# Ledger of designs, part 12: VHH binders against Rho GTPase-activating protein SYDE2 (SYDE2)

Target 1, 120 residues: Rho GTPase-activating protein SYDE2 (SYDE2), of Homo sapiens (Human) (q5vt97r660to779)
Amino acid sequence: IDAFRHYSFSDQPKCSQYISGLMSVHFYGAEDLKPPRIDSKDVFCAIQVDSVNKARTALLTCRTTFLDMDHTFNIEIENAQHLKLVVFSWEPTPRKNRVCCHGTVVLPTLFRVTKTHQLA
Key: E = the ipSAE of ESMFold2; O = the ipSAE of OpenDDE; V2 = 0.75 times the mean of E and O plus 0.25 times the DockQ between their complexes.

## First folded at step 3 (VHH)

Design j20 (framework vhh_8ghr_2; at its last look DockQ between E and O 0.03; V2 from the best seeds 0.00; counts 0 for: pae E 7.9 > 2, unsure alone 61.1 < 65, SAP .681 > .668, placed apart)
Fold by OpenDDE, look of step 4:
Structure j20 (fold): chain B 120 residues (1-120), chain A 123 residues (1-123)
Amino acid sequence: as target 1 above (120 residues)
Amino acid sequence: EVQLVESGGGLVQPGGSLRLSCAASGFSFSEYSDIGWVRRAPGKGEELVARIYPSGGETSYADSVKGRFTISADISKNTAYLQMNSLRVEDTAVYYCATEISYGFWEESLDYWGQGTLVTVSS
């Protein structure tokens, strides 16, 4: 049985185009967060491209439904279609990552308009 | 130990309905947990059919089953369900309940699968 890729299963807008290059991503924050439980406040943000993990932030402390961030990542992409941002919470016991929130962007559509975008 | 046990499979005619159950143990459904149903048809690869976050109620479906299948979860029973209506011959498959536990971002992810339950749709 193949690996269960449950994080890639979210409904993704159909896209017939691909984009390649070096992409710079700056995180301003995450909203509508389901915060971790009081005993586990550590979260991190992961960047995925077409279900491939590309980068992550260090552990951050989540206190509210909004997570302030100031992080920039340079990501090399090849024939890519979707950018996914996922905020995970870390539970030391049983040592498990849990999804707090996520968002997906269709890259070719985004960059068709302009090379620079600010997303909320 | 994490364990998933499927039940509810069987033989049904086209247009019929079945309800699958997935009893989970070794972990609890929470606001941050998800459960998926994956099916493997004879001679075909696996297809993720549906996913749910039990506490939040967020659901996702494969296009092939949208409008026909409904995934749900009972947190109090630590059980997930797949209501399958308007079944088609092409829905014939072994249906697995599955979850994934990630340990660290770049660390090993552990897949947990049930033994599966056979659904046969045949006239």
Scores: ipSAE 0.014, ipTM 0.256, lowest interface PAE 7.2, mean pLDDT 81
Fold by ESMFold2-Fast, scan of step 3:
Structure j20 (fold): chain B 120 residues (1-120), chain A 123 residues (1-123)
Amino acid sequence: as target 1 above (120 residues)
Amino acid sequence: EVQLVESGGGLVQPGGSLRLSCAASGFSFSEYSDIGWVRRAPGKGEELVARIYPSGGETSYADSVKGRFTISADISKNTAYLQMNSLRVEDTAVYYCATEISYGFWEESLDYWGQGTLVTVSS
């Protein structure tokens, strides 16, 4: 039923934890989009935190199956657990023929790493 | 908490104009995606007539109102507007301001609605 592939932002191990503070999310782009309406040119990307919309991009023009972007969201989160990235196709008539692709990212897991430098 | 307060409704003759206002509080237009106007006519279901993304200025309109209605937003005042021109008897409805804060799995929906403002178009 999903018209796009699912994308994960990271293959890193995930932990259930709650995070509060300011978060910056960078969008770099998407490739190999497979929407059912391939001639739809306008899309936007939205960030959801725990199923609540926090921000979105302006309309972006898709060319072929590529979405080209260089956008940073700065969002304030409170006891958050899930971050979801959603790409929507824009339709001129609201509530009709909206198509979406989505990926879900569990908030980053912090690792305690011992730094070893060969050149100090 | 999200609150939307509509104003500007009233009685107008066919062919007339009205401007509706929606004052938002509890969120900033720059923090959430869309503001829309939904109407419900007596004995009919709801219809989303116009939608705007305030930060980008992108708009969309239902076919029934294209060319007659214009939606706009003032981010500094956190207020959205619906300019209604060439009003018809069938535009008679309660008009609600609404916003999205949660997207459905495959659907675009508006989660929070104001209390509404009545627009009556008759002689």
Scores: ipSAE 0.030, ipTM 0.411, lowest interface PAE 6.5, mean pLDDT 68
Fold by ESMFold2, look of step 4:
Structure j20 (fold): chain B 120 residues (1-120), chain A 123 residues (1-123)
Amino acid sequence: as target 1 above (120 residues)
Amino acid sequence: EVQLVESGGGLVQPGGSLRLSCAASGFSFSEYSDIGWVRRAPGKGEELVARIYPSGGETSYADSVKGRFTISADISKNTAYLQMNSLRVEDTAVYYCATEISYGFWEESLDYWGQGTLVTVSS
């Protein structure tokens, strides 16, 4: 039932319906992370709506492929179709951050079944 | 309209200091925006020298400037700063402020750039 785990690396399914409003997203954790580089211990989580960043966490220490947290993102969305949760490694030098994992949810589908976004 | 305006460049002698400012408009600094400074020098290419996430205060620096440059931000003024100390002739470049408002799924890059401010270090 967890929508995060069923999305592929390819394009997500398109949906003609859009969602607007205020959304609370409860993030409990992530599994099967791509580990940070050896010289980096820090990650952050970002919420993207239609590929635009809406929020991110402070830096978190991550030494394994598992992240356990309880964090709530409060975001305002307008005419949105896709919600992405992305875990990035924070680089100690100015380099592009590395994507450690991501999941995408098609928003109208979630509100048909009245579920919050979750990755365990 | 997203706009970044750099200021504070100029001529300074080796060992001197300058403080660059980057005033942003068309968006607010937030917990999801990165701000960086990139420099371009003739014959030397392009280097991202410092980056900050203003809401959280997380920073990173290129090895070439570590210990000499400090990046900071003031969210209430929507302005980022680069304090440059112990300047060397090799720091001569046009310095650009750049920001990341969104991440491309398959590409990570700074999204918007300012016009640049010239820093010349010479005696």
Scores: ipSAE 0.013, ipTM 0.361, lowest interface PAE 7.9, mean pLDDT 70
ESMFold2 (binder alone), look of step 4: mean pLDDT 77; pTM 0.781

## First folded at step 4 (VHH)

Design k01 (framework vhh_brivekimig_d4; at its last look DockQ between E and O 0.02; V2 from the best seeds 0.00; counts 0 for: pae E 9.9 > 2, grease 25.7 > 24.2, SAP .753 > .668, placed apart)
Fold by ESMFold2, look of step 4:
Structure k01 (fold): chain B 120 residues (1-120), chain A 126 residues (1-126)
Amino acid sequence: as target 1 above (120 residues)
Amino acid sequence: EVQLVESGGGVVQPGGSLRLSCAASGFTFSSYAMSWVRQAPGKGPEWVSSISGSGRSTLYADSVKGRFTISRDNSKNTLYLQMNSLRPEDTALYYCAKGTITVKYGSVELTYFDYSSQGTLVTVSS
């Protein structure tokens, strides 16, 4: 049986390849959030490519360590290797936004798997 | 110790129905989107459907829209797939999976899974 490879965001593969094009990412939620600071209850979800922000959601009210959402990112990428999904606390003052959670995908590894099983 | 256990597979005639279940443990079920994925004999894996942690949002592959319904019961930590109007092309090993990232690049769709299971077999034959 050929099944999908299970990926963990903590197990980042080595990769020297880069990917360009238009990408759609569907995100439904996050677990184990670091709560926003007491003076802020707002978070946003962002997608980063090689540590550069490419897209984000509107502000969401964070009620718990859980975030339930239905959001699609449509992003244009160029010479990219890593895609990271990050939930940030929004901070209205000149302080660093806090990372509430994150996950990372190595893009060339995903496309190598897909190309092996598709003939178009 | 994440555990996903599927049930409800079997042999059914074309046009028939089956309801798959996936019992989840070892994580906060209501905090995660859940997905169904299938793999037909001799083919690669195919994403079928996803549902948000709250159950408010659902998404379906075009091949199953209008025939399959995904649902969840967060009080019982259970994911479901109601499969109606089954076709021989639906024959596959069906998995439930924790979390979903679907990446679309041109005509290519990729689905990333945080965890998967051993699956339940569905056979549709006449």
Scores: ipSAE 0.006, ipTM 0.189, lowest interface PAE 9.9, mean pLDDT 65
Fold by OpenDDE, look of step 4:
Structure k01 (fold): chain B 120 residues (1-120), chain A 126 residues (1-126)
Amino acid sequence: as target 1 above (120 residues)
Amino acid sequence: EVQLVESGGGVVQPGGSLRLSCAASGFTFSSYAMSWVRQAPGKGPEWVSSISGSGRSTLYADSVKGRFTISRDNSKNTLYLQMNSLRPEDTALYYCAKGTITVKYGSVELTYFDYSSQGTLVTVSS
């Protein structure tokens, strides 16, 4: 299985299948972040499903290229293919979110193959 | 066809108790982990509890630990949620979900719940 960080923000693996249901996303952290600017060390994590924003964290302080997290998101998905997690920092100029880290998960493939990995 | 039908919801005062049931059909019930999830008005869904197919393993959200108990009767294809010491923040539509699947992908752990139910409403108010 590929690492979460191997996918670009705009690069989505092709998938012909869809899943619907509820999903809990537990985020343990991110590695190899593009660090935020020195004057703005605050970051937040956003959860997107097929380019739709589903959830986000509060602001977190990022001091290094590593972001330690222990956060759980509970989201509803409908006819979904891709899950994206993006760590953003705010840039006051030109007043936009900067991507510090991102990754994409193809949902149908993962959950089809791992149906046997249920709660034991 | 998978069918999940919840029951047992109602209105209770804070500190009260309720017992939810979920009747399952259309699949081999004992072969699947089952879960309860809830959704409060204006809020996103929240995982509440899960139980393994055999019933030997259970998990709880921190918000309900010590107050809620998940159980199942595989002979009756029924899932239960005993809710004690109910709080206003427990007010929500409660859903039964099939097939808790957990996948670790890098620094992310995903837990998936498929569902085909309408839910049962629990209202905790004084």
Scores: ipSAE 0.288, ipTM 0.623, lowest interface PAE 0.7, mean pLDDT 82
ESMFold2 (binder alone), look of step 4: mean pLDDT 78; pTM 0.790

Design k02 (framework vhh_7pa5_2; at its last look DockQ between E and O 0.06; V2 from the best seeds 0.00; counts 0 for: pae E 11.7 > 2, placed apart)
Fold by ESMFold2, look of step 4:
Structure k02 (fold): chain B 120 residues (1-120), chain A 124 residues (1-124)
Amino acid sequence: as target 1 above (120 residues)
Amino acid sequence: QVQLVESGGGMVQPGGSLRLSCAASGFTFSDYAMSWVRRAPGKGPEWVSTISSSGGSTSYADSVKGRFTISRDNAKNTLYLQMNSLKPEDTALYYCAKGTVEITYGSTVKYDYWGQGTQVTVSS
């Protein structure tokens, strides 16, 4: 989400292309989180590819609507189209984890753009 | 200077119990989630348990669920692991850890800092 930037070399055909390879995703943080139902400040972030969990963080301290995070996911993807980042409130069992926010990126449109990289 | 010192390991018979402790210093203990990780000889690290910064939430690996209990005392900057009904497969070097972990396909674990570890040996 916050690691993805606008690129000027965009060509957006209407098709369902899939992407394979090793991908690094840097997650700077999130805003406007949905607060967890219980008064908990511990969350974790998971990354999903085509609705399949690929990686997650350990527990992080979270303010009510803002998560300050600086983490890189390194994942291998095969024939993928959608990348989703989800922030969950932490629960004693996986079935009870609750979504605090999420975002989705369509991978083929992301990889058709070529831009000279800039470091701020 | 961040320091994590594990203690309480030893040799015990199958079915026995041990309580591990981890004394933390050099950081604000109550601001961080804490974990136990173990490493059997010739194997990579295996996540055991994690406890939230407040101590209100816990999580366990399936192999130890129902037998191990993680806890913390934020006033004493100490993390604990109560291990009951110990089995020979629990034999490992046990570490406490501070920080963020990346978990993929159930086996990959990363941590910001490790203690020196405490040996647990379960043998008849």
Scores: ipSAE 0.000, ipTM 0.176, lowest interface PAE 11.4, mean pLDDT 66
Fold by OpenDDE, look of step 6:
Structure k02 (fold): chain B 120 residues (1-120), chain A 124 residues (1-124)
Amino acid sequence: as target 1 above (120 residues)
Amino acid sequence: QVQLVESGGGMVQPGGSLRLSCAASGFTFSDYAMSWVRRAPGKGPEWVSTISSSGGSTSYADSVKGRFTISRDNAKNTLYLQMNSLKPEDTALYYCAKGTVEITYGSTVKYDYWGQGTQVTVSS
């Protein structure tokens, strides 16, 4: 899948503060996935910061409602507020990405995370 | 277990240079951004610099911009800090740090591990 289409969601946690720097986030999984509608179980993850695509994974196999991950993302952020993980599946007809699940983190609160963040 | 071992510290005169090294083990070094943090006597930890996992991106505290250069050799699992034009204010114990988050938000910085540190003293 070569098309990296941006998806934005209107309902984001409010944040009045901004942070900058290099962020290294390790994801161990995503929960409560809506499985792909097609026979293919292939999904991929997109990492967004304030509606900007920063990174994506290769295709992963979605077998259950939990997507096992072992991915570290090193992301440069500037005056940022929100980190979003979106899991997509490709639908050949009508040729679009389908959202399987997503999660949003207020970046300033990420300082409270010890080591691991798992999105549901 | 994660281990970070700093070296290269010492005493230098103002305007001098030092190159710090950090040997990392116990984790996949190339997967993680790495940072340098320093602590001066009587002060809290101060973020100095961060480099991305690939080395393609770097960030510096305003106090060291233009003087310090962070780099890494992933094949050697080693982090470096080239320190030029050193000032007395740079005197501190310098730590190599592995963090899940290296972000400037006020004075808040989050790290998983750091080493024992290497002492840098700048004095005439």
Scores: ipSAE 0.020, ipTM 0.293, lowest interface PAE 6.3, mean pLDDT 79
ESMFold2 (binder alone), look of step 4: mean pLDDT 81; pTM 0.808
OpenDDE, look of step 4: ipSAE 0.016; ipTM 0.281
ESMFold2, look of step 6: ipSAE 0.000; ipTM 0.155
ESMFold2 (binder alone), look of step 6: mean pLDDT 81; pTM 0.814

## First folded at step 6 (VHH)

Design q01 (from k02 with S57Y S59Y E102Y Y105E; framework vhh_7pa5_2; at its last look DockQ between E and O 0.08; V2 from the best seeds 0.00; counts 0 for: pae E 15.1 > 2, placed apart)
Fold by OpenDDE, look of step 6:
Structure q01 (fold): chain B 120 residues (1-120), chain A 124 residues (1-124)
Amino acid sequence: as target 1 above (120 residues)
Amino acid sequence: QVQLVESGGGMVQPGGSLRLSCAASGFTFSDYAMSWVRRAPGKGPEWVSTISSSGGYTYYADSVKGRFTISRDNAKNTLYLQMNSLKPEDTALYYCAKGTVYITEGSTVKYDYWGQGTQVTVSS
């Protein structure tokens, strides 16, 4: 998997605030995954800020509807509002990513929650 | 265990300079952004400055812009704060902080750990 696809999701929480700085977020996992198609259990996570890809994981094994994670991301953000985690499965034929699940967090609210986050 | 030990504080006259240091241990220093936070008597913590893990990005509170410079030496696991043109209102206990979120002034800042602090007193 060489590159991201840019995905946008219509249902974004409203936010009137912008934040800038350095963010270090630890993810424990993702829930309510739609299992990958075919016999492959490989998934990966993409981290987006305002629809911009910032980071991604290596391939992880999806065994259940919950993806167990132990990942910390250090991300530079500027005038940002939303943090999005998208879990993809890779389909070799045709070469494409399929969304297994996603979650969006309003960044200003993230500062008021725990250091670690689990998205559904 | 994570340890942060500040040093370099002291008493100076207005217009003077100080250089603070923070020795970090117990974690991979180069993987984390670091911050300086200060607490004046009777006040809550105030964010002062943040530097990215690699040192490529620096951020400052408006109150210290142009006077303070944050830097780091990842080979030495050390964070620095050069403070010039010091003012009486800069008097505070200065903390080195390892945070999860470092943001611009006016927002909620979260820190994992911070040291015991080093006292800076600016007085004529």
Scores: ipSAE 0.000, ipTM 0.292, lowest interface PAE 10.8, mean pLDDT 79
Fold by ESMFold2, look of step 6:
Structure q01 (fold): chain B 120 residues (1-120), chain A 124 residues (1-124)
Amino acid sequence: as target 1 above (120 residues)
Amino acid sequence: QVQLVESGGGMVQPGGSLRLSCAASGFTFSDYAMSWVRRAPGKGPEWVSTISSSGGYTYYADSVKGRFTISRDNAKNTLYLQMNSLKPEDTALYYCAKGTVYITEGSTVKYDYWGQGTQVTVSS
């Protein structure tokens, strides 16, 4: 069974600049999640930079439309335009992983994410 | 002990220019990205510009893009902001900052340290 799969269903904004450096990303939580399907109660969160998975959490059990977590990721990025935060349902069959929610930040450094995820 | 000392502020007419400097000491300047942040009277901090540790990447708020230029001289431990085509809305206390960037609920960007600031006033 595969650990991560790439998903993208939103158009990404175009940006004229790229950033590099060390980024500290704090997830406090998320709300308005799409519930997992009945046969996929477990979720995980992935951090993608320019549509490439850079980090993920362990599997978490999700039974409501919100996730409350306090966690910090310290990631190194190089020549990046987009930071994407995605919550996936975990499925035994690879083709069944489903996006529960996502958010995208166009870098540069000071843009805030309207939903911030801090995950272990 | 980290020290950041801004200079070069003053009063200028609309359309004029100023060049701000920030002298840094107490840390290895060339290892860190540096930023300019401004605070207008009665308002919270507003990010203006950031430059990477090497100087190879620069970033600007939309309100100053095309008018301001950030630069650094790592041999002199000095950060600069060239401000052209100044407008009355650029009036603020300008700080240089050494800090990490993170995104938090509540919209506050944190920097590890601030200077004392230098006042820029754009008026007739």
Scores: ipSAE 0.000, ipTM 0.097, lowest interface PAE 15.1, mean pLDDT 63
ESMFold2 (binder alone), look of step 6: mean pLDDT 80; pTM 0.807

Design q02 (from k02 with S57Y S59Y T100Y E102Y Y105E; framework vhh_7pa5_2; at its last look DockQ between E and O 0.03; V2 from the best seeds 0.00; counts 0 for: pae E 12.2 > 2, placed apart)
Fold by ESMFold2, look of step 6:
Structure q02 (fold): chain B 120 residues (1-120), chain A 124 residues (1-124)
Amino acid sequence: as target 1 above (120 residues)
Amino acid sequence: QVQLVESGGGMVQPGGSLRLSCAASGFTFSDYAMSWVRRAPGKGPEWVSTISSSGGYTYYADSVKGRFTISRDNAKNTLYLQMNSLKPEDTALYYCAKGYVYITEGSTVKYDYWGQGTQVTVSS
């Protein structure tokens, strides 16, 4: 499993804050995916908020070890701390889908850092 | 309020072509991927095709690959499905969906369904 880099600039844990509202997440894609098995090239992405699935894609054909999605997910959240993006391989056998990669963002940290990390 | 209106269906003979349209309103169309889903008589929903928000990526079910082409016009808030080389197996009620289509346990297809669909009938 290769995770997306965690986005954090805080040197120490902040107070346990929760985020509510409508969140827009733009997913550019994923790199360094675990290769699909020989007979399966399909993947899907799931967005989890505090370990609860909030959105997922249909099956996508993965042509390389990276996935270029360029898509915005708009989700309503309530009292949330963690956003997790997981790319799964879809398997035709009766097995759990295999994780190709994942990444987690701590929402209060992202919200704070975005304000202080302003770009030109 | 999200609205999706499908059109362009009809009766055609095998080998014929149709172009479906889906007019979208009530959301920022260019921010979302769009999908086509179909329901054959007596069958559950089947994912057909998906196009990314920019139109840069297209995805097709194996059963339609090479025959169907999904496209979008973000200036007109309209999704299209060009269907060529139609087969009797393509007979179904076709729906457009906002966003990606989700496949759950038991192969149940979940999607944002808002319209009546447009009927495509292929018979000789």
Scores: ipSAE 0.006, ipTM 0.153, lowest interface PAE 12.2, mean pLDDT 66
Fold by OpenDDE, look of step 6:
Structure q02 (fold): chain B 120 residues (1-120), chain A 124 residues (1-124)
Amino acid sequence: as target 1 above (120 residues)
Amino acid sequence: QVQLVESGGGMVQPGGSLRLSCAASGFTFSDYAMSWVRRAPGKGPEWVSTISSSGGYTYYADSVKGRFTISRDNAKNTLYLQMNSLKPEDTALYYCAKGYVYITEGSTVKYDYWGQGTQVTVSS
């Protein structure tokens, strides 16, 4: 978690509710990726709660605009509103992360079956 | 195997009360936030309430605030929902839900496990 740079996005969905507890999240993938540079196909995913890094994946190979995933995370949350998934590509020079895609969901809405959220 | 079994539903008049229970098994109950979700006829699932793993935090949909109370007994692996001042619009199938969600291709979000639900009908 400490090994990657933190990113925050200003455009977050509005939320008046909060959730606390241990939450298990299973990710099947991320879509609408801006692919990494052609000479670097390595990406990783960061899971953030209210702009706090909670977990990350190992390096994955990005081949298409869809990143296939099979990852389950147990995330402790307290008085939280937003869950964010960010896909980064690693650039060895100048040693920085590039955002390939991201998605933010309002945590209380995760307790509803919904098709309205977008990860892009 | 995860199991969630709801009970306590029934038919009541407006202004009445019911207490729902959910018996959980097949996982470490005390580690997970738990929720109640309901589905009214012809509508999608609606989040009702959530309680933290330890029970220290409770959260409610605006539509039920002040009327419903969520609680849990981790020693009994049981989740509860006390429903007071019931309204006809509270009529729904009520589900117990574990704090486990899937984010799938197409940006869909769902629970992995729901109970079979218990029917609550509020009618004069």
Scores: ipSAE 0.005, ipTM 0.263, lowest interface PAE 11.2, mean pLDDT 78
ESMFold2 (binder alone), look of step 6: mean pLDDT 80; pTM 0.807

Design q03 (from k02 with S57Y S59Y E102W I103E Y105E T108K K110T; framework vhh_7pa5_2; at its last look DockQ between E and O 0.05; V2 from the best seeds 0.00; counts 0 for: pae E 12.9 > 2, placed apart)
Fold by ESMFold2, look of step 6:
Structure q03 (fold): chain B 120 residues (1-120), chain A 124 residues (1-124)
Amino acid sequence: as target 1 above (120 residues)
Amino acid sequence: QVQLVESGGGMVQPGGSLRLSCAASGFTFSDYAMSWVRRAPGKGPEWVSTISSSGGYTYYADSVKGRFTISRDNAKNTLYLQMNSLKPEDTALYYCAKGTVWETEGSKVTYDYWGQGTQVTVSS
């Protein structure tokens, strides 16, 4: 079974700033989305760690420029610096899915400030 | 509490048909895409089909295209799978799932909510 853990980091190594471990990411929602194309009402969210797709959600209805959801991702990460959450529109044709919005967290920077926090 | 209750499974001869239902409660059904996933004996889960939250888009695994039809009734909070031209390889425990189940590169993915499943057995 997977275990949920909170990560904290009180030191700043001079050589490198990378994070490893098991991470739980709870996605509360997104605002200021690019509207999906008029013929597509569905979106999905992907989690990327250092530009590698690690997880994605099911398709969700995009009704406004605001997406409200509760979803938890449990991912293993190794020597990671960036956590990126991307909301894509789902396209019914073979065209590339369109990015509606994204947010990026620099993991070492996040852990420099406080021992406890929530990610979104 | 989120609840998903599958029904409509049974035993059928090859070439037969079954219609599965999934009654959903405890969440806003119309806000979520829904999926069917199956587990054959001794095998891991296999994604079967996904339908968008509005019902306007449907997606199928290659193994079931042209034989299975996913649908939903958002007024009744119910997901359906019409299975035609059934084959012995379709024998499995069928689950409905909130969302889609995908295995990602190098990571385990959080479970979407799953029902108890309904058994489909195709045997001559």
Scores: ipSAE 0.000, ipTM 0.156, lowest interface PAE 12.9, mean pLDDT 64
Fold by OpenDDE, look of step 6:
Order: structure tokens, then sequence, then C-alpha cells
Structure q03 (fold): chain B 120 residues (1-120), chain A 124 residues (1-124)
């Protein structure tokens, strides 16, 4: 189920509610990825809550426009509103991350849908 | 290793009160939200209540709002659930759980850790 929407980094969904706790979220993958620009196919996923990095994956190999994932994140949140998943390509030289895709979801609404999410 | 040990359960009459405790160890208790979850016979797990890591925020299932109070003592690594005005439908095995999974009744619970549970029976 796709609960994530594509937003710019400056575009935040409106939300008047807040949520706190240890959130468990399982990700099945990300689709419509822009491939890395270099020969390296290494990507990783970062999980942000209200623009704060909470977790990230190890490097994964991006072979297609779909990144298959089987990751459960347990993230402590306090008075939070937004969850963002960002897929980065890693460029070792120079040490730089490029955005392959990203999505944002309003946290209070997230808990009313399936716990498993696919980022489109 | 993470350990959660519930206590305080028992049998009470409708309208009675119980106070559950959960002793936590094996992790930094104050860094994590804690929850109570219950399972009635023949039913799936039901989220009951959650308290934030600092205790500043509390959340309750609609079925227990106004009757149950969750609290914690981070200095003692202990989670509490004060249950007042108990009803027969509150009868269940009550689990202390590390973290929170917001679920509707009957949904699968995927907490990292939870205890063995303490039995609460409300019956006349």
Amino acid sequence: as target 1 above (120 residues)
Amino acid sequence: QVQLVESGGGMVQPGGSLRLSCAASGFTFSDYAMSWVRRAPGKGPEWVSTISSSGGYTYYADSVKGRFTISRDNAKNTLYLQMNSLKPEDTALYYCAKGTVWETEGSKVTYDYWGQGTQVTVSS
C-alpha cells in the first residue's frame, strides 16, 4: 500500500495533530527511482521524522527502478507530525549523496493505514 | 537481554480497580515509549495505552479512556497501568511492550519485546 506522497523537501503536508511513541514501520521497497549517475549502483534509505534523521539502511544495490526492501524500522518519536523516506545514491568520490526518490507521510494518518508501505 | 516482567493482575468484581506494574531491564528504559497491550480469549491483541519516553504524552484506546491511566518511573525502570471502573470486557492477559504499534482491534502486534503477561479477570 502506497501511503507516501512525493513532496519537495520544503513542501510539508498540513497537520494539526501530533504523535509520540516507538513507531514500527515495515518498508517493502521504493519505486520510480532515478538511477545513480556513476558506475556505482549503491543506494541507501534514510528515515526522517520532522526533518531529523532517525535511521538509515546499509548500502543496497540498485539494479532497476524498483528497490526491493525488507526492512522494519523502530523509531522513537516525540510530538511528531511527518515521516519521510529518502533514497540516496552514494558517490564515494566525492563523498556525496544524491536523491533518487523520496516520499512523505503525515504520521497521524500513517497509523490508520497498513503498517507496510511502498514508496512510489 | 531485554526483559519485561508484568505483575499486579488478579480477579476483581466489576467496578473494581487494579494496578499493573512492569519491570523493565536490558535496555535504556527512559529512551523508549512503552505500551500496554491486552489479549482476550479468542481475540487478537488490542492496544491499550502508550506513554512517551519522557512521560510527557499519554495515549489511550477509546475503550479505556477515562478509566485507565498509564504512567512510568524512569528511575525505577517501571511502567504502570492504573485500571479503574473495570468491566468484564477488560478481562484479558495484559502485556507490557517496548514501543508502540498503533493498531485497530484485532490487528497484528509487532512490538520488539513484550513480557509474559499478567492475567486480569473481571467477573461478578
Scores: ipSAE 0.000, ipTM 0.284, lowest interface PAE 11.9, mean pLDDT 80
ESMFold2 (binder alone), look of step 6: mean pLDDT 80; pTM 0.809

